# VH-VL binders against Mediator of RNA polymerase II transcription subunit 18 (MED18), part 47

Target 1, 219 residues: Mediator of RNA polymerase II transcription subunit 18 (MED18), of Arabidopsis thaliana (Mouse-ear cress) (q9sjz6)
Amino acid sequence: MSMECVVQGIIETQHVEALEILLQGLCGVQRERLRVHELCLRSGPNLGVVSSEVRLLCDLDQPEPTWTVKHVGGAMRGAGADQISVLVRNMIESKVSKNALRMFYALGYKLDHELLKVGFAFHFQRTAHISVSVSSVNKMPKVHAIDEAVPVTPGMQIVDVTAPATSENYSEVAAAVSSFCEFLAPLVHLSKPSISTGVVPTAAAAAASLMSDGGGTTL
Key: E = the ipSAE of ESMFold2; O = the ipSAE of OpenDDE; V2 = 0.75 times the mean of E and O plus 0.25 times the DockQ between their complexes.

## First folded at step 19 (VH-VL; framework fv_roconkibart)

Design y3 (from y1 with light chain S32E; at its last fold request DockQ between E and O 0.49; V2 from the best seeds 0.73)
Fold by OpenDDE, fold request of step 20:
Structure y3 (fold): chain C 219 residues (1-219), chain A 119 residues (1-119), chain B 112 residues (1-112)
Amino acid sequence: as target 1 above (219 residues)
Amino acid sequence: QVQLVQSGAEVKKPGASVKVSCKASGYTFKSYAMNWMRQAPGQGLEWMGWINANTGYPRYADKFQGRVTFTLDTSISTAYMELSRLRSDDTAVYYCARDDFWSDYFDYWGQGTLVTVSS
Amino acid sequence: DVVMTQSPLSLPVTLGQPASISCRSSQSLVYEDGNTYLHWYLQKPGQSPQLLIYEVSNRDSGVPDRFSGSGSGTDFTLKISRVEAEDVGVYYCMQSTEVPYTFGQGTKLEIK
């Protein structure tokens, strides 16, 4: 089963440059520009026993925008999460065509909310493939009005650390992510992206809360 | 077919230790947690704790903390529960049961192991 | 700890008649993901417990449709539309929303 390890944190904009420098040194790779339009979709009927969401991501940093669909499942609980500082969840992604949104609408999904993330990312391989992104989270006053996007949390940026995993190696990947996060600890506190567990709210979560209409809108 | 097969009945004296085994088959052992419960004669079920078969990390109920130890032998897909400093009120049927890290319900149970503590 | 309270503790039922068991938790069993991790087990005489219902209302594989679970928050119910002889045993509700996991006292279903 395809999974991912994830931690998230918030950093003040004034410290982002310092974080970038640190990441450059730690990752040993060049930063990539990040400009992603994220559409979070929900299905009317329950999709299963485990809470999940569908995200369509449009990479706007390419000459021709590219689309990726992500199915994000529920996080491990109980014994699966205990004594692990990284959130482990089911996740599958696939590159899709620009018609993917229409397809999901046809399947009964609705737009819950959309965000524009702007910033940078590092992708590197060690014991695990780790991706680190630092981005401002922006909302659109009108649906798909990307050019009119405004910050949801001015003065703050979201830091996401993710790594793909499997049911067999997730503990090792989680350990790798945790170890990496220790190096970032002086600049940013990274934790499981969970609101109810007392984890620091993320800008993305805040944005989602503000933008969600509870049922989504069919466009 | 998923099966959990536990070791046979045990008779112990107060102050002794008992180790119960639970051999799993029919599924990927490391993809689940093994939980332990007990049931005193004529009583209800009591959760003792779990062990993650992937990480090996255990969690014990407070009542048993310091007296129970969960271990694994992943090479033979077997979980172990050791209870020390036995007393008469530890007399019970002990069960292992599987959960999948997500919903944390127990879909498969062992047949139970009777542990009798008597002087 | 979350206290699970079942009622009744003894449930004599005539074959073919319906049965209902209540389970109440001392606090809400709604988890942060919005799911409710309340489950029902049946322990038949001389056997190990078996899963009946998971997450309030989902029947486990092989569980007859005469069994149904419902409820929300702190109040839950297991219903049997038509009791059969094979339904004899002790029913337990269990929560796994919070650690430690806790069981109800059990409800003994017997045939009159």
Scores: ipSAE 0.878, ipTM 0.949, lowest interface PAE 0.4, mean pLDDT 93
Fold by ESMFold2, fold request of step 20:
Structure y3 (fold): chain C 219 residues (1-219), chain A 119 residues (1-119), chain B 112 residues (1-112)
Amino acid sequence: as target 1 above (219 residues)
Amino acid sequence: QVQLVQSGAEVKKPGASVKVSCKASGYTFKSYAMNWMRQAPGQGLEWMGWINANTGYPRYADKFQGRVTFTLDTSISTAYMELSRLRSDDTAVYYCARDDFWSDYFDYWGQGTLVTVSS
Amino acid sequence: DVVMTQSPLSLPVTLGQPASISCRSSQSLVYEDGNTYLHWYLQKPGQSPQLLIYEVSNRDSGVPDRFSGSGSGTDFTLKISRVEAEDVGVYYCMQSTEVPYTFGQGTKLEIK
């Protein structure tokens, strides 16, 4: 079963440059630009309801956009999650063609919301393969109008830290992520993202959920 | 096939300790948790706690906190439950059961170990 | 602690007839992910418990389709459409929505 460890946080835009410098020193790899159009799909009423999400991701930071589907399944709970500082969840990714949206609509999925994420990322290998991204999250006033995107939370950016895991090694991956995140304090507080009941209804509701869990950074 | 095999019956005096083993086979031991339950004669089931075979972290029901210890020997895929300062009302059949990390139901159970505490 | 209450505690049934067992929780068993972690076990005479139904309504592998589970929130039901001799034993509901995990008192199903 394919899984990932996840933590998230919020940082004020004025502190992003300091975080980038810190990450450059810690990761030792080239910073990557991040510009991704995300489409979150939800199953229709006649398909059956499940808590999992399907996301179509279009990478716009290339001359020819590429598409990925990401199916986010359930999160560990009970004994699996007890005393673990990261969220562990099922996740499947695959490259897809630009026609994937039409295919999911034919299967009965509906577009729930869409986002544009703009920022940077670091991908590096240490004890585990860790991905860190820092991005502004933007909503579109009109469907697919990415040129008109506006920030959901002006003055704030989202920090995501993820690492792939298996059911046999997830405790080591979680420990590696937690140890890495300690170096980012006090610039950003990273914690488990919230487990929502079902799929969030809009981008504004998703951002509000993150803001409710987030906090300030200080020094 | 998944199998959980527990150690044999025990007779103990009040104030003593007992250690029950649960040997697992037929699955990846570290990918699951082991739970412990007990069932007093003629009574229902009572959850005692778990140990996560991946992290090694136990959790105990409050009733048993301070009296019970869960341990593992991953080299032989075996979980242990030790209950100390035994009382007559600890007389029960003790079960180990496997749960996954996701839905937390008990899909496989050991055969049970009768522990009798009498003076 | 979540209290699980079963009824009836004793259930004599004629072979081939339906049976129904109720399980009620002292609080909602809906977890924050929207799932309900209510499970059913059967303990046959002289045996350890065996999983029957997980997450309200899902039959475990090898469980006959004459067994079905239903319910939501705090009220749950296990049904057997036609009781067979092998169904004799004590049925337990269990919640794992929150710690400590708790069982109902058990329902003893017997053939008349």
Scores: ipSAE 0.740, ipTM 0.879, lowest interface PAE 0.9, mean pLDDT 88
ESMFold2, look of step 19: ipSAE 0.724; ipTM 0.874
ESMFold2 (binder alone), look of step 19: mean pLDDT 94; pTM 0.955
OpenDDE, look of step 19: ipSAE 0.850; ipTM 0.927
ESMFold2, fold request of step 20: ipSAE 0.730, 0.731; ipTM 0.873, 0.876
ESMFold2 (binder alone), fold request of step 20: mean pLDDT 94, 94, 94; pTM 0.952, 0.954, 0.952
OpenDDE, fold request of step 20: ipSAE 0.876, 0.866; ipTM 0.946, 0.946

Design y4 (from x2 with light chain N35D; at its last look DockQ between E and O 0.53; V2 from the best seeds 0.72)
Fold by OpenDDE, look of step 19:
Structure y4 (fold): chain C 219 residues (1-219), chain A 119 residues (1-119), chain B 112 residues (1-112)
Amino acid sequence: as target 1 above (219 residues)
Amino acid sequence: QVQLVQSGAEVKKPGASVKVSCKASGYTFKSYAMNWMRQAPGQGLEWMGWINANTGYPKYADKFQGRVTFTLDTSISTAYMELSRLRSDDTAVYYCARDDFWSDYFDYWGQGTLVTVSS
Amino acid sequence: DVVMTQSPLSLPVTLGQPASISCRSSQSLVYSDGDTYLHWYLQKPGQSPQLLIYEVSNRDSGVPDRFSGSGSGTDFTLKISRVEAEDVGVYYCMQSTEVPYTFGQGTKLEIK
């Protein structure tokens, strides 16, 4: 099974440059520009109760913007999560056409919320392929109004650390991610993006929470 | 086909230790956790704890802390449960059961191992 | 610890008649992810327990549709629409929402 390890944190904008320098040093590669339009879809009543989430992501920096669908499953629990400081969850992604959103609506999915993430990313290759993104989370005042996006949490940015894993190697990947995060600890606290941790929600989580209160939109 | 095969019945004296094995087959051993339960004669089921077959991390019920040890031999897809300082009230059928890390239900069970503790 | 309470503890049933077993938890079994990790097992005479229902209402593979689970929060029910001879055994509810995992006392289903 395809999985990913994930931790998230929040950093003040004033410290982002320091984090960038640190990441540059750790990764030994140049940062990549990040500008992603993200649609988070939820299952409608006809799909039953599922703990999974569908995300459509568009990379806006491409001459021809391309969409990627991500199916994000539930996080491991119990024995799967105990004593592991990194969230492990099922995740599958695939490139899709620009009509993917209509397809998902036809399948009964609803738009829960949308976000514009703007910032940069680093990729780190060691025992695991670790991706680190530092981005401002922005909301659109109107659906798909990307050009009118405004920060959800001014002065704060979200730090996402992810690494692909499998059902067989997730512990090694998680350990690698955890070790990597120790280097970032002086600048940003990274933890499982879960409400069960008692940690303050990330900017993205906060945005999701605020935007989900309005219910789903069906096109 | 998924199978969990446990070791045979044991007869022990009070104060002794018993080690029960659970050999798994038909699936990727490291992709699951192994849980241990016991059932005293004519009684219900009692959860003892789990061990993650990937990480090797065990979790014990408080009742058995310091007296039970879960271990693995991943090379042969086998989990072990060792219970020490046996008492008469430890007489039970012991079960291993598979847990998928997500929902933590037990979809496959071993056949059980009877452990009898008698003087 | 979450206490699971089943009722009845003994359930004599006539073949072909419906049966219902209640399971109550001492606290809500809704996890932080919104799911409820309440499961049902059947232990037939002389056998190991076998999974019947997982997460309140999902039948395990091979489980006949005459079995159904329902409930929410702290109250759960297992129903058998038409009891068959092969349904004889002890039924257990179990919660895995919180550690330690705990079982109900068991309900012994017998044929009258």
Scores: ipSAE 0.841, ipTM 0.921, lowest interface PAE 0.5, mean pLDDT 93
Fold by ESMFold2, look of step 19:
Structure y4 (fold): chain C 219 residues (1-219), chain A 119 residues (1-119), chain B 112 residues (1-112)
Amino acid sequence: as target 1 above (219 residues)
Amino acid sequence: QVQLVQSGAEVKKPGASVKVSCKASGYTFKSYAMNWMRQAPGQGLEWMGWINANTGYPKYADKFQGRVTFTLDTSISTAYMELSRLRSDDTAVYYCARDDFWSDYFDYWGQGTLVTVSS
Amino acid sequence: DVVMTQSPLSLPVTLGQPASISCRSSQSLVYSDGDTYLHWYLQKPGQSPQLLIYEVSNRDSGVPDRFSGSGSGTDFTLKISRVEAEDVGVYYCMQSTEVPYTFGQGTKLEIK
């Protein structure tokens, strides 16, 4: 099964440059620019017994935008999650054409919400393939109006750390993520994101969870 | 084919310990948890706890905390349950059962191991 | 601890007739992810328990379609549309929404 380990945190925008320098030193790779239009689609009962959520990600930093479909599934629970400091969840993603949005609409999916994420990322390998991103999350006041996007988290940015895992190695991957996050402690506290079952935007729910849990910048 | 094969029946005196083995085959041992249940003669089922074969971390039902220990030998795909300070009301059939990390139902069970505690 | 209560505890049935077993929990079995972790097992005479139904209504592989599960929240039902001789045994519901995992008392199904 395709899975990932996830932790999240919040950092004040004024401290982002320091975090970027720290990440550059820790990761030893070139940062990548992040500008992604994310469309969250939700199915109705006509496609199955329960609703499902699909995300279309459009990378806007390419000469021709590229598209990815991402299905975020359930989180590990019970014995699997016991004493694990990261969230482990099912994840399936695939490259798709620009026609994917029309195809999902034809299948009965509806647009639930959309976001624009702007910032930077590092993708590197240690014992696991770790991705870390630092981004402002923005919402559109009008459908697809990315030029009019406004911050959901004014003055704050979201730090995401993810790594792919399998059912056989996930504890090793979780340990690698946790070890990496210890080096970020001066600037950001990273913890499990909360599990969402509602229809609210995922980025807003993540920010609310992190703020209620005391997540954010650590100096 | 998934199989869980348990060790044979045991007769013990009060105050002794018993160790039951559960050898797994037909699947990737580290990708699942092993749960332990017991069933007193003529009675229902009782959950004793789990051990995660990926992490090695056990969890025990409060009733058994301090008397039970779950261990693994991943090199031979085997889980163990040791129950100490046995008393007559520990007489039961003990079962191991496989559990995935997501839905936590028991899809495969061992054949059971009768442990009889008598003076 | 979540208490699981089955009824009836003894269920004599005539071959070919339907049977219904109730399972009630002392609290909701809906987990924070929105799913319900209520499962059914059959223990045939002299055998280990075997999985019949997981997550309320999903039949395990190889389970005949005459078995069905339903319910929500705290009330759950296992139905056998047409009882056969091989269905004899003790039926247990189990919840795994919350530790400790707990079983119902069992329902003994027997042929009249």
Scores: ipSAE 0.722, ipTM 0.873, lowest interface PAE 0.9, mean pLDDT 88
ESMFold2 (binder alone), look of step 19: mean pLDDT 94; pTM 0.955

Design y5 (from y1 with heavy chain S103T; at its last look DockQ between E and O 0.54; V2 from the best seeds 0.71)
Fold by ESMFold2, look of step 19:
Structure y5 (fold): chain C 219 residues (1-219), chain A 119 residues (1-119), chain B 112 residues (1-112)
Amino acid sequence: as target 1 above (219 residues)
Amino acid sequence: QVQLVQSGAEVKKPGASVKVSCKASGYTFKSYAMNWMRQAPGQGLEWMGWINANTGYPRYADKFQGRVTFTLDTSISTAYMELSRLRSDDTAVYYCARDDFWTDYFDYWGQGTLVTVSS
Amino acid sequence: DVVMTQSPLSLPVTLGQPASISCRSSQSLVYSDGNTYLHWYLQKPGQSPQLLIYEVSNRDSGVPDRFSGSGSGTDFTLKISRVEAEDVGVYYCMQSTEVPYTFGQGTKLEIK
């Protein structure tokens, strides 16, 4: 698993409950709570000529925090990205111990920024292993001050849809992601992060319909 | 060992079409794109376009749009370039070259196919 | 289209001497990801082009360290510290930052 397909969108916070109901109906799996402290680390020259970026993800929704290292590499461009409606990028992810942060600091990495993502996610299998998350993205005014986090985009939440892919199958994975995203179109427009557009003009009407039906309606 | 082997030289009359093949070996064909370039006698290199072997989607330089078609046969790891309505200034050596999905440089090239267009 | 201009177009060099080839683009080759997609190829007499340098300064596998690339933005240089007989051929810069991909006119390196 060397790559992932990614699309993003934004949704107004007032419509998030309707989106959750829609997703629960579409995905057929249990909603998972999302509370992740994300630390973006960057290397200095000591590790070579090229700087690198590593993300440490601390899952705060567990009694003992669980740590994951995620290295997001370059995105497909040129022929690889042409006529593909999702962003495809290199990605390596590994489970790590709580000592990983100290290890990267000892190797010369520096904290570049940190975020707290709070919301929910759905993880399900169709043609591909699709993950959908809806979260507020929050910044800390003081280093590691999670309890003081404030929204980066007040009144809006980020919708992320991702799926792992390989160089051999990424067009199939991209098609699966795109197909899934069409079911969300009444509430949220999902596109490559570099070409994202605003909220869906009819989202209020779609949300009202979903809230009156209690999450069983597919738009 | 990555290798791109192209079909042999062609002599064509103006108005005809030519189809050049490029057989790939030594790598996973569907994990790369195939680009096509040409080089007229005594002149430099010109990019004609690509085809993504994963999606099957081609893209053509504007100059060739409407006259060139790129296709694939993934079962035999082969890419094809067809150029129609040939004219004398299409006389060139045509190259296929492999392109990764991220950085778009050409790390392996075919040996070239000379296409001569004359009466 | 991005125009790539090489100089000189003809470069006679004595064996063992350095050589320098310039390539200039009509617009910045820095892509939105911060990378610069400027590459160098060598076409030896009677052969297909072969990759020498990718992304400004990275030597391809098997390319001798006497070859080096540098530059930024719109101005790029390929240098050969000590020219050998096998270095004869036509050198091309190419940009793949934007479609259509475009090559310089070529620089013919000859031993004098």
Scores: ipSAE 0.697, ipTM 0.864, lowest interface PAE 1.1, mean pLDDT 88
Fold by OpenDDE, look of step 19:
Structure y5 (fold): chain C 219 residues (1-219), chain A 119 residues (1-119), chain B 112 residues (1-112)
Amino acid sequence: as target 1 above (219 residues)
Amino acid sequence: QVQLVQSGAEVKKPGASVKVSCKASGYTFKSYAMNWMRQAPGQGLEWMGWINANTGYPRYADKFQGRVTFTLDTSISTAYMELSRLRSDDTAVYYCARDDFWTDYFDYWGQGTLVTVSS
Amino acid sequence: DVVMTQSPLSLPVTLGQPASISCRSSQSLVYSDGNTYLHWYLQKPGQSPQLLIYEVSNRDSGVPDRFSGSGSGTDFTLKISRVEAEDVGVYYCMQSTEVPYTFGQGTKLEIK
């Protein structure tokens, strides 16, 4: 089963350059530009109460923007999460056509909120394939008004660390992610993106909370 | 077919230790946690704790802290529960049960191991 | 610890008649993810417990539709629409929302 390990943190914009330098040194690769339009969809009443989230992501830096669907399942809990500092959750993603949104609407999904993430990312391979993104989270005043996007949390950026895992190797991947996070600790505190941990929500979580209307809208 | 097969009945004296095994088959052992419960004669079920078969991290109920130890042999898909400093009120059927890390219900159980503590 | 209280503790039932078991928790069993991790088990005489219902109302594989679970927050119910001879045993509710996991006292279902 396809999974991912995830930790998130918040960093002040003034420290982002320092983090970039650090990441450049740690990863030994060049940063990639990040500009992603993200649609978060919620299950409609016909799909039942599902704890999973469907996200449609468009990479705006591509000559022809491509869409990716990401299904984010529930996080491990109990014995699966105990004494692990990284969130482990089911995740599957696939490239989809530009008509994917219409398909999901037809299936009964609703738009909960949308975001524009702008920043950079690093990818590197060690014990696990680790991706680090540093991005500002922006909201659109109108649906799909990307050019009018404004920061949700001015002066702050979100740091996301993710790594793919399986049900068999997630502990190893989690350990790798945790070890990696120790190097970033002087600049950014990274933790499970979960309310249950009592940790302050990330900028993205805050944005999601602020933008979610509880019912979603259909276009 | 998922199966959990436990070791046979044990008779122990007070102060002794007992180690019960639970051999798993029919599924990926490291993808689940093993929980341990016990049931005294004519009584209800009591949760003792779990061990994550992937990480090896155990969690013990407070009642058994310092007296119970969960271990694994992943090479043979086997979980072990060792209870030390046995007393008469430890007489019970001990069960292992599978937990999938997500829902934390026990969908498969071992057949149980009777541990009798008598002087 | 979350205390699970079942009622009744003894349930004599006539074959073909319905049965109902209540389980109450000392605190809400709703987890942060919005799910409720309340489960029901049946232990038939001389056997290991077996899962009947998970997360309040979901029947496990192979469980007859005469079994149903309901409830929310702190109050839960297991119902058997038509009791059969094979339903004899001790029923347990269990919460896995909070550690330590805790069981109800058990309800012994017997045929009159």
Scores: ipSAE 0.846, ipTM 0.930, lowest interface PAE 0.5, mean pLDDT 92
ESMFold2 (binder alone), look of step 19: mean pLDDT 94; pTM 0.954

